VHH binders against q9ft69r177to353. Designs and how they scored, part 19

Target 1, 177 residues: q9ft69r177to353
Amino acid sequence: LSTWVAHKDCLVLAATGSGKSLCFQIPALLTGKVVVVISPLISLMHDQCLKLSRHKVSACFLGSGQLDNCIEEKAMQGMYQIIYVCPETVVRLIKPLQKLAKTHGIALFAIDEAHCVSKWGHDFRPHYRKLSVLRENFCASNLEFLEYDVPIMALTATATVNVQEDILESLHLSKET
Short names: E, the ipSAE of ESMFold2; O, the ipSAE of OpenDDE; V2, 0.75 times the mean of E and O plus 0.25 times the DockQ between their complexes.

## First folded at step 12 (VHH; framework vhh_7uia_1)

Design p3 (at its last look DockQ between E and O 0.89; V2 from the best seeds 0.00; counts 0 for: pae E 5.0 > 2)
Fold by OpenDDE, look of step 12:
Structure p3 (fold): chain B 177 residues (1-177), chain A 121 residues (1-121)
Amino acid sequence: as target 1 above (177 residues)
Amino acid sequence: QLQLVETGGGLVKPGGSLRLSCVVSGFTFSHYAMAWVRQAPGKELEWVSGISPSGGRIYYKDSVKGRFTISTDNAKNTLYLQMSSLKPEDTAVYYCARYSRDWTYNMFDYWGQGTQVTVSS
């Protein structure tokens, strides 16, 4: 959270059930800006939305598991505090997300299960290797309306040194991370 | 008055099958997507399966893929969950839920009372 406050990228190593979700939920609550969470599984996104609803946090998920065709438009209009999205979907939504960043603001990109970027990890997912587009498209050098780069928070329960390095490199996180 | 009523739960041995039904009143499936959600003792609510109004889009939790089948009968305003190859970890209260059209704060706007499914040897 301290790194987020400083508008810096960070890698969070936290066990399952440790409350790591709070790390990206709190920014949404404090700033009123949208937090976008990359998640690999539709079931996880459903479960997280269910959990957040109990806490009166508006959340949706975007991806192949959508049953409402209008939800994407609503999300891009800033209707939700937290947007869960599959990695393949976020790549497609770069331009709409840039508009969202401009009109409502994006406080944070959270990449859950970040170890999925690494072939050294136990759950390699090819689409995670494309997530460098976040850093590339949401930096102050590319978007004039941004005062600073939108922070990226990578989260994983477990990662070897090699996996951690892969996460930092693959996601193009700041060298200060 | 809108109402969702689940039935079909019970005690079954591992490997067994159950068919859950959710009878809906007060609205039609042509307008709303539906879901099954479950809650095991001491655990959080977890999504199990969802189906679009037309039935053209169906999704499952990975752990139930190949074992559970969600379906609807619009003429009867009934949602079904056919469960096969049941496992002890499937033990839970199963709820029928309607996806909210607005989806402002709640993914689901209406729930049934739930039906208990117990898988035990």
Scores: ipSAE 0.585, ipTM 0.820, lowest interface PAE 0.8, mean pLDDT 91
Fold by ESMFold2, look of step 12:
Structure p3 (fold): chain B 177 residues (1-177), chain A 121 residues (1-121)
Amino acid sequence: as target 1 above (177 residues)
Amino acid sequence: QLQLVETGGGLVKPGGSLRLSCVVSGFTFSHYAMAWVRQAPGKELEWVSGISPSGGRIYYKDSVKGRFTISTDNAKNTLYLQMSSLKPEDTAVYYCARYSRDWTYNMFDYWGQGTQVTVSS
């Protein structure tokens, strides 16, 4: 949390089941702003949304596996505090998300399973390599209505030093330690 | 009144098969996406499969893909889950659930009571 309060990117290394999701859920609850979470699997996004609904947190997912065509429209109108998206879908939605940031605010982008960006990791996903566009499109220098860059929080349970450096470099994250 | 009723659970040895049924009433079945969700003893709810109202889009959790088949019979207002090559890890209470159109606080707005599936040697 202190890294997010300082408006800086971070890499979170935490075991599965250690409460890693709270790192991005708490900012959404505290600020009332939207948190966008990039996740690699339909089933993971389903399970996360199901868990959040049990805790009365409004959440949705977008992308492959979404069976209701209206959810994307409602998400871009600010109806959900936490939006899970597939990597390929978030790239498609950059412009709508910029509008959402202006109208409702985006507290951070969370890149869950960030090791998927690295071929050295156990679960490489090529679309993760394109997520550097988040930094490029949500900088205060490029969006006049932003007071600070929208922080990027990368989260993974498993990362060697090589994978950690690959994550930071590939996603163009601030070198905050 | 809206109701979802699951049947077809039971005890099956590893490698066996079961077909779950969910009969719905109180809404136009063909207008809603439906899902199967399961809960193993002591575990969190886990989404298994979903099907669009038209049946044209179908998705599975990776661990059941190729073994489970979701389907609908709109004339009978019934959702099915055909389970094959069952493993002990599939042991759970299986729920039929209807996707909410709003998702504000509830991803699924109606649930069945559940049917127990036990895969044991």
Scores: ipSAE 0.182, ipTM 0.611, lowest interface PAE 5.0, mean pLDDT 77
ESMFold2 (binder alone), look of step 12: mean pLDDT 86; pTM 0.877

Design p4 (at its last look DockQ between E and O 0.56; V2 from the best seeds 0.00; counts 0 for: pae E 5.0 > 2)
Fold by ESMFold2, look of step 12:
Structure p4 (fold): chain B 177 residues (1-177), chain A 121 residues (1-121)
Amino acid sequence: as target 1 above (177 residues)
Amino acid sequence: QLQLVETGGGLVKPGGSLRLSCVVSGFTFSHYAMAWVRQAPGKELEWVSGISPSGGRIYYKDSVKGRFTISTDNAKNTLYLQMSSLKPEDTAVYYCARYSRGWTYTMFDYWGQGTQVTVSS
């Protein structure tokens, strides 16, 4: 967790059910900035939002499965501390998210189930390979109002060394010490 | 007074069918998206299916897709879940829930009392 305080990317390897989601939820609560979470399934996003709602944390999801057309607009106005999005939707929302980063701040991007980026993994999902766009569009060199790059946190329950390397390469993550 | 009342649960053998109903009163049913959410013994709440106010957008959890059908009858203010090809893993209390509208911190603002579905051989 100290790596996001130092404004660095990280790869989190933690067993399912070990509280992995707290790694990105706590930064939202501590900073008051938005955390954007990329997740592969609408049912997972629903279940996470349900859980956070019971703990009175404002959260929403965007993309396939969202039944309320107004939620995206409210999310871009900073109404939610945690925004879950599917991979295909986040690519389309780059410009609105840049505006959100300016007006409210984005503490980090969390890529949940990051092993989905790897063809060598057990759950490859092609849209995950496009997520390198997050680094490209949320770096301090491209956005004048940023003093540092928005950190990217990749999270997975298990990954072999070759899958871990594929994650780092495909998502353009900085290697940590 | 606002109420959501589920009926239609029961005991059924694997492969069987049940139809759950949720009768709504106290709000304009056709203005809200609705969902079915279930809770198996000792487990967390699990979203099953959702339907838009018009019925034009419908989504399912992958494990129930092709087996469950969500629908509405706006004239009767009733939400339905037709369940077929039931499996023991579908055993749970099933709740109908109304999606929040407006500026709230909750995803569902009203819940029914739940109806028990038990699938056992």
Scores: ipSAE 0.185, ipTM 0.605, lowest interface PAE 5.0, mean pLDDT 77
Fold by OpenDDE, look of step 12:
Structure p4 (fold): chain B 177 residues (1-177), chain A 121 residues (1-121)
Amino acid sequence: as target 1 above (177 residues)
Amino acid sequence: QLQLVETGGGLVKPGGSLRLSCVVSGFTFSHYAMAWVRQAPGKELEWVSGISPSGGRIYYKDSVKGRFTISTDNAKNTLYLQMSSLKPEDTAVYYCARYSRGWTYTMFDYWGQGTQVTVSS
């Protein structure tokens, strides 16, 4: 959280059930800006939205299996505090997300299960290798309206040193991370 | 007043079947999407299934696909969950929940009291 406050990228190593979700929920609550969470599984996104609903936090997921086919548009209009999205979908939504960043603000990109970017990990997912587009498209040098780069928080429960390095490199996180 | 009341839970052996019902009152049932969620002891809330007001859109959690069937009877203001091939891991309190129209089918604004489903040998 301290790194987030400083608008820096960070890698969070936290076990399942350790409350890692608070790391990206708090920024949404404090700033009033949107937090975008990249998650690998639709079922997990459903469960997280359910949990957040019980805590009166507005959240949605973008991907297959949703009941409202207009939810994507509503999400890009800033209707939800937290947007869960699968990697393949977030890549497609770069331009709409840039508009969201401009009109409403994005406080944080959280990449859950970040180890999925690494072939050295136990759960490699090819779409995670495309997530460098976040750093590339949401930096002050690319977007004139940004005063600073939108922070990226990578989260993983299990990562060897090699996996950690691969996460930092693959996601193009700040070298100061 | 708005109310959701679940029934149909009970004890069943693995491989058995149960049919849950949720009777709603206090709102126009056919205007709302509905969901089943569950919570096992010591575990987090888990989304199970959802259905649109018309019934034209249905979604299941992967672990229950092919085993569970969600349906509605608008005339009876009732939501159903037909469960078959039940497994011990399906043991949980099952809740009927209404999707909030204001939150485009991602948030729930009302819940029932839940019904206990226990799958055990």
Scores: ipSAE 0.178, ipTM 0.600, lowest interface PAE 2.4, mean pLDDT 88
ESMFold2 (binder alone), look of step 12: mean pLDDT 84; pTM 0.859

Design p5 (at its last look DockQ between E and O 0.85; V2 from the best seeds 0.00; counts 0 for: pae E 4.5 > 2)
Fold by ESMFold2, look of step 12:
Structure p5 (fold): chain B 177 residues (1-177), chain A 121 residues (1-121)
Amino acid sequence: as target 1 above (177 residues)
Amino acid sequence: QLQLVETGGGLVKPGGSLRLSCVVSGFTFSHYAMAWVRQAPGKELEWVSGISPYGGRIYYKDSVKGRFTISTDNAKNTLYLQMSSLKPEDTAVYYCARYSRDWTYTMFDYWGQGTQVTVSS
């Protein structure tokens, strides 16, 4: 958690069920700002939203699995603390998300299952390699209302050294000092 | 009174089939998105499938896609889950649930009591 307080990117390596999702949930609760989570599977997004609902955290997901067309509009109006989104959808939503960052603030982008960016990983997904646009479109040099770049938190339960290096390189993540 | 009542669970062998039913009362079923959610012993709740209002869009968890079919009968206010090629890992209590129209407070606003599905030799 100290890395997002310093406004730095980070890579979180934690086993499934170890509380990995708390790393991005706590910033949303502490700041009152939105956390956007990129996730690869509709079922994972459903399960996470259900769990957060049980803990009284407002959350939604956006993407091809969303059954209610109005949820995206409500999310961009700041109604949800945590927004899960599939990789292809987040690229489409860059401009609305920039507006959301201005009106409500975005505490960080969390890239869950970050090993999906690596061709050397067990679950490569090509849309994940396009997520470097998050850095480009949410840096303080490009958006005058930002004091700091919006941090990017990459999370995975399993990653070899090669996969870890590919994650950092492909997503253009800065290394902690 | 608003209620969701699941039926159709039971004991089946691997490879078998079951059809779960969820009869709703107290609301117009076709106006709401509905889901099947399951919980295996000692596990968290797990979303299985969802269907949009009026039945136009349907989604499944990857592990059940091609084996399970969600459907509706609006005349009977009933949601169905046809399960085939059942596996031991499908053993769980299955709930029907109604999606909230406002996820700010909860994702599902009404739940049934559940029906047990057991897949074993």
Scores: ipSAE 0.237, ipTM 0.650, lowest interface PAE 4.5, mean pLDDT 78
Fold by OpenDDE, look of step 12:
Structure p5 (fold): chain B 177 residues (1-177), chain A 121 residues (1-121)
Amino acid sequence: as target 1 above (177 residues)
Amino acid sequence: QLQLVETGGGLVKPGGSLRLSCVVSGFTFSHYAMAWVRQAPGKELEWVSGISPYGGRIYYKDSVKGRFTISTDNAKNTLYLQMSSLKPEDTAVYYCARYSRDWTYTMFDYWGQGTQVTVSS
């Protein structure tokens, strides 16, 4: 959280059940800006939305298919505090997210299960290798309306040193991370 | 008055099958997406399956793919969950729920009372 406050990227190593969700929920609550969470599984996104609803936090999920055809548009209009999105979808939504960042503000990109970027991990997912687009498209040098780069928080429960390095490199996180 | 009523739960041996039903009253299925959610003892609520209006889009939890089938009968205003190859880890109270249209505050705006599914040898 201290890193986030400093508007810096960070890698969070947290065990399952350790409350890692709080790491990206708090920014949404404190700033009133949107937190976008990249998650690999629709089931996980549903479970997280369920959990958040119990705490009166507005959340939705976006994937390749939607149960509500309008939910994506609503999300991009800033109707939800937390937007869960699968990696393939976030790549498609770069332009709409830039608009969201401009009109409502994005406090944080959280990349859950960040180890999925690495072939050294036990759950490699090719789409995670495209997530460098977040750093590339949401920096102050690229978007004039940003005072600072939108922080990226990578989260993983298990990561060897090699996996950690892969996460940092693949996601183009700051060397200060 | 809006109501969701689940039935079909019970005790079954591993590998067995059950068919859950959720009868809806007070609204029209065609206007809402529906879901099955379950809660095992001592565990958090977990999403199992979802279906859009008219069944155009269907999603499953990975652990139930190939074993569970969600479906609807609009004429009967009933949601179904056909469960096969049941496992002990499927033991839970199963709820049918209606997706909220806006999700502004809640993902689901209405729930049934739940039906107990127990898978045990």
Scores: ipSAE 0.613, ipTM 0.829, lowest interface PAE 0.8, mean pLDDT 91
ESMFold2 (binder alone), look of step 12: mean pLDDT 84; pTM 0.860

Design p6 (at its last look DockQ between E and O 0.90; V2 from the best seeds 0.00; counts 0 for: pae E 4.2 > 2)
Fold by ESMFold2, look of step 12:
Structure p6 (fold): chain B 177 residues (1-177), chain A 121 residues (1-121)
Amino acid sequence: as target 1 above (177 residues)
Amino acid sequence: QLQLVETGGGLVKPGGSLRLSCVVSGYTFTSYAMAWVRQAPGKELEWVSGISPSGGRIYYKDSVKGRFTISTDNAKNTLYLQMSSLKPEDTAVYYCARYSRDWTYTMFDYWGQGTQVTVSS
């Protein structure tokens, strides 16, 4: 996939484990800004954080499965470059994340397993339908300190054309990528 | 000196059961959340289950939920993983690990040496 320097949204189609995660990890490493990753499974978030920890990248996850209540506070203080969150948790955290975007910057929101937004897909998850709130709450028109909308990167391993269009429509993503 | 020592691994047939133990020495056991993490041959480390210091919060990887039970015995400073209905894909080295209180540097700050679990016919 081509890198988009113009701060545009994108849809990434690649198999799980094929390096898809690097698409959102590299922006965090290159910019020094926070990347927020929405993921549907606590085990996936654990495994990603464990992998990043062994590669000495500061990362955490928030929401279901987090056993240490201090991690959320530290994450909102900008201590972690990559923050994984469950879909339902990110909605609760919109206000703290806006503060984080102001103080440390958010390079992008990555929506992993984006096919979960589609009822046409094999793994529909209703909380994914609510993720359009990210576009609404992290656009430059709503937050004066933002020069550009925070880009949204949707990632999925396989999606039919119907599912791809549903992802773009439901998440309010640009089709220019 | 902090030590985590796993025992209880072995060879079992599909559908069998094993109980893994992790004896902890060198710190107050109830002060840290603990986890079981496994590594299958040729694969990355995979988180299996975690338990809070109090034992009141417990989480499992979906593929083991209902088959595995994490628990602690605080009097014995021991973390357990009861594994039932074992499948060949559960074959791995199983580690007990202690969650760090500061994930900036590492997610797990102490690991056991691991115990081998093999599930095959």
Scores: ipSAE 0.257, ipTM 0.655, lowest interface PAE 4.2, mean pLDDT 77
Fold by OpenDDE, look of step 12:
Structure p6 (fold): chain B 177 residues (1-177), chain A 121 residues (1-121)
Amino acid sequence: as target 1 above (177 residues)
Amino acid sequence: QLQLVETGGGLVKPGGSLRLSCVVSGYTFTSYAMAWVRQAPGKELEWVSGISPSGGRIYYKDSVKGRFTISTDNAKNTLYLQMSSLKPEDTAVYYCARYSRDWTYTMFDYWGQGTQVTVSS
C-alpha cells in the first residue's frame, strides 16, 4: 500500500487466502477512483463480485460470462468502484478505459494471478502477455491529463525468481519495482 | 411479492445425479438472467452457473463444466440445474439467484432459501 501511495508499480507476493485482494480494494475506497482488476477466470470474477457486494463495494466484471450487455457501458461511465476484466477484454477496452481515466480516474490496475504471464509458471495464459498495453497506454507521457503513471500492481501467490522476473519484464513495470 | 423457491436437493452417492428446480414468481421471468450459487460448510459463496433471459448465453464454473447443465422453462417460470457425476466437493447449499440489472453494489438482487445437496458415500 505504501508503494501504491507513492504511485509506483509493485509486485505483491501473497498466499491464497491471505487477503491480498485488500491491496487493490483499499485504493478504490480511499480515492473514489476506479480500480481495474485483471482476472483470468469467470468464476473468480463472479466470486469476487459476490464478496465485494457483501461489503457494500460496487463491483462488476467484464468479458466472457457477461450476461448483461449494458454493464460494459455503465462500467466505462464510472458506475462501479471495482471492475474485474479478463485479459483479452481489457486489451479491447484500452480506449474506453482511457476515457474513464480522464473523466472519473483510475487509481490502480491490479493484475491478479500475474504468474500467468510466464511460461515458467504453472498456469501460463497467452493473453496475459498482452497486458503490457496497460503500462504503455496509461502513462503520463502518453496521456496529457495524467500527472503520474497509473500504478500497476501485480499479484501472485507463488512465483519463482524466474517467474517474478518474467512478470516485471512482461508487464513493463517500472525499474524501481 | 417476488419469490424464488428451490427444490430437488438431497443425499446422493458420488457419481450420482440430482436435478434442482427454482420456481420464480412475482416478476417477468424472461426479463432477468438467473444463476445458481452454492455455499459449502465453512466456505464462502461461490458462483456455479448463469443463464441469460433468452437462454442464449450460458456459463459454468470450470469445476462443474461437463457435469452440470443449467436450463429454463419459461412456461413454468422455472430454472433448473441438472447435476451429474456428483462429487463430495459438490456438497453445499444451492441457491438460485436473479441477476440485478444495475449491479449497483449487488450482483444478485434476489435469492431463494436454498436447497441442501449432500454427496457422500
Scores: ipSAE 0.753, ipTM 0.885, lowest interface PAE 0.6, mean pLDDT 93
ESMFold2 (binder alone), look of step 12: mean pLDDT 83; pTM 0.847

## First folded at step 14 (VHH; framework vhh_7uia_1)

Design q1 (at its last look DockQ between E and O 0.95; V2 from the best seeds 0.00; counts 0 for: pae E 5.7 > 2)
Fold by ESMFold2, look of step 14:
Structure q1 (fold): chain B 177 residues (1-177), chain A 121 residues (1-121)
Amino acid sequence: as target 1 above (177 residues)
Amino acid sequence: QLQLVETGGGLVKPGGSLRLSCVVSGFTFSHYAMAWVRQAPGKELEWVSGISPSGGRIYYKDSVKGRFTISTDNAKNTLYLQMSSLKPEDTAVYYCARYSRDWYKTMFDYWGQGTQVTVSS
């Protein structure tokens, strides 16, 4: 978490099951601010919410697979510490998320399975290419109430050097990782 | 009081089929979304499928799409999971669970006791 303390972007390369998700869960618990997690699969979001529920951490997911239409509104009002969201859905929610950042604070954006951004990775997902919008819309130069850019944490279990470089370039992450 | 009771588990060979049932009592079944969640030995809980109160929205874990079918019978207060083309990796205890209306505290507020499904050659 050293890059989060310095308010900087980072790339986390860690095996599945190694506690990779703690990298974004701990900032939510320590700051009391919301953490927004971009995840590619309905089942992954469900499983993470189940795990967090067992540990008494308030969490939800938004987008495809959500069966309760009221959860999005409650999430944007700051009711959940951790919000999982599909890539396509986060683009739609940029304006509500800017409001959430102003009213409750967003500690970071976590992009889970970040290798999905790369056409050279084994699990390319085109909607991940749109996630550069997070840097553009949550930087201190564009939002007066921000003292620092909202950090972006990219997480993946496996990535070759070329895929790692593609992640950094495509998501517009700072080179200091 | 409020109960969720799963039945239909058992031992089956690969490629076989089973139908799980979850009979519900103590709440208005048609007002809540429901899910099937499983746990393999030594593994964490994993979500398998969910269905909206109306039955109009249905979602599956990718690895079970095309093999499993979730459904409800509101007249019998019963949630079903039809499992086909079973694989050894489907071996787990299967739970039915009710989605909470308040995810702040918990995602699922009521769980059954589970039914064992074993897929072995």
Scores: ipSAE 0.150, ipTM 0.606, lowest interface PAE 5.7, mean pLDDT 78
Fold by OpenDDE, look of step 14:
Structure q1 (fold): chain B 177 residues (1-177), chain A 121 residues (1-121)
Amino acid sequence: as target 1 above (177 residues)
Amino acid sequence: QLQLVETGGGLVKPGGSLRLSCVVSGFTFSHYAMAWVRQAPGKELEWVSGISPSGGRIYYKDSVKGRFTISTDNAKNTLYLQMSSLKPEDTAVYYCARYSRDWYKTMFDYWGQGTQVTVSS
């Protein structure tokens, strides 16, 4: 959270059940800006939205598994505090997300299960290798309306040193991370 | 007056089968997406399966793919979950839930009372 406050990228290593999700949920609650969370599984996105709904946090997920065709448009209009999205969908939504960043603000990009970017990890997912588009398209040098880069938080429960390095490199996170 | 009522739960041995039913009333069943959600003792609620109003779109939790089948009978206003090859980890209270049209308020706006499924040797 300290790194987020400083508008810096960070890698969070936390065990499952440790409450690591609070790390990216709190920014949405505090700033009133949208947090976008990349998640690999439909079931996980459902589960997270279920949990958040119980706490009166407006959340949705986009991509495969979403049965309401209107939610994507609503999400891009800033109707939800937290937007879960699968990697392939977030890549498709880069332009709409840039508009969202301009009109409503994006407080944070959270990449859950970040170890999926690495072939050294136990759950490699090819689409995660495309997520460098986040850093490339949401930086102050690229978007004139941004005062600072939109922070990226990578989260994983388990990562070897090699996996950690691969996460930082693959996602093009700041060298100060 | 809107109601969802689950039935079909029970005790079954590993490898066994159960068929859950959810009878709905008070709304046009064919206009809403439906889901099965379950909660095991001491665990959080977890989504199991979802189906679109037309039945054309169906999704499953990975751990139940190939074993569970979600379906609807619009004429009977009933949602089904056919469970096969049941495992102890499938033990939970199973809820029928209606997807909300206002997600900014809640993901599911109506739930049944739930039906207990216990898988034990």
Scores: ipSAE 0.831, ipTM 0.922, lowest interface PAE 0.5, mean pLDDT 93
ESMFold2 (binder alone), look of step 14: mean pLDDT 85; pTM 0.865

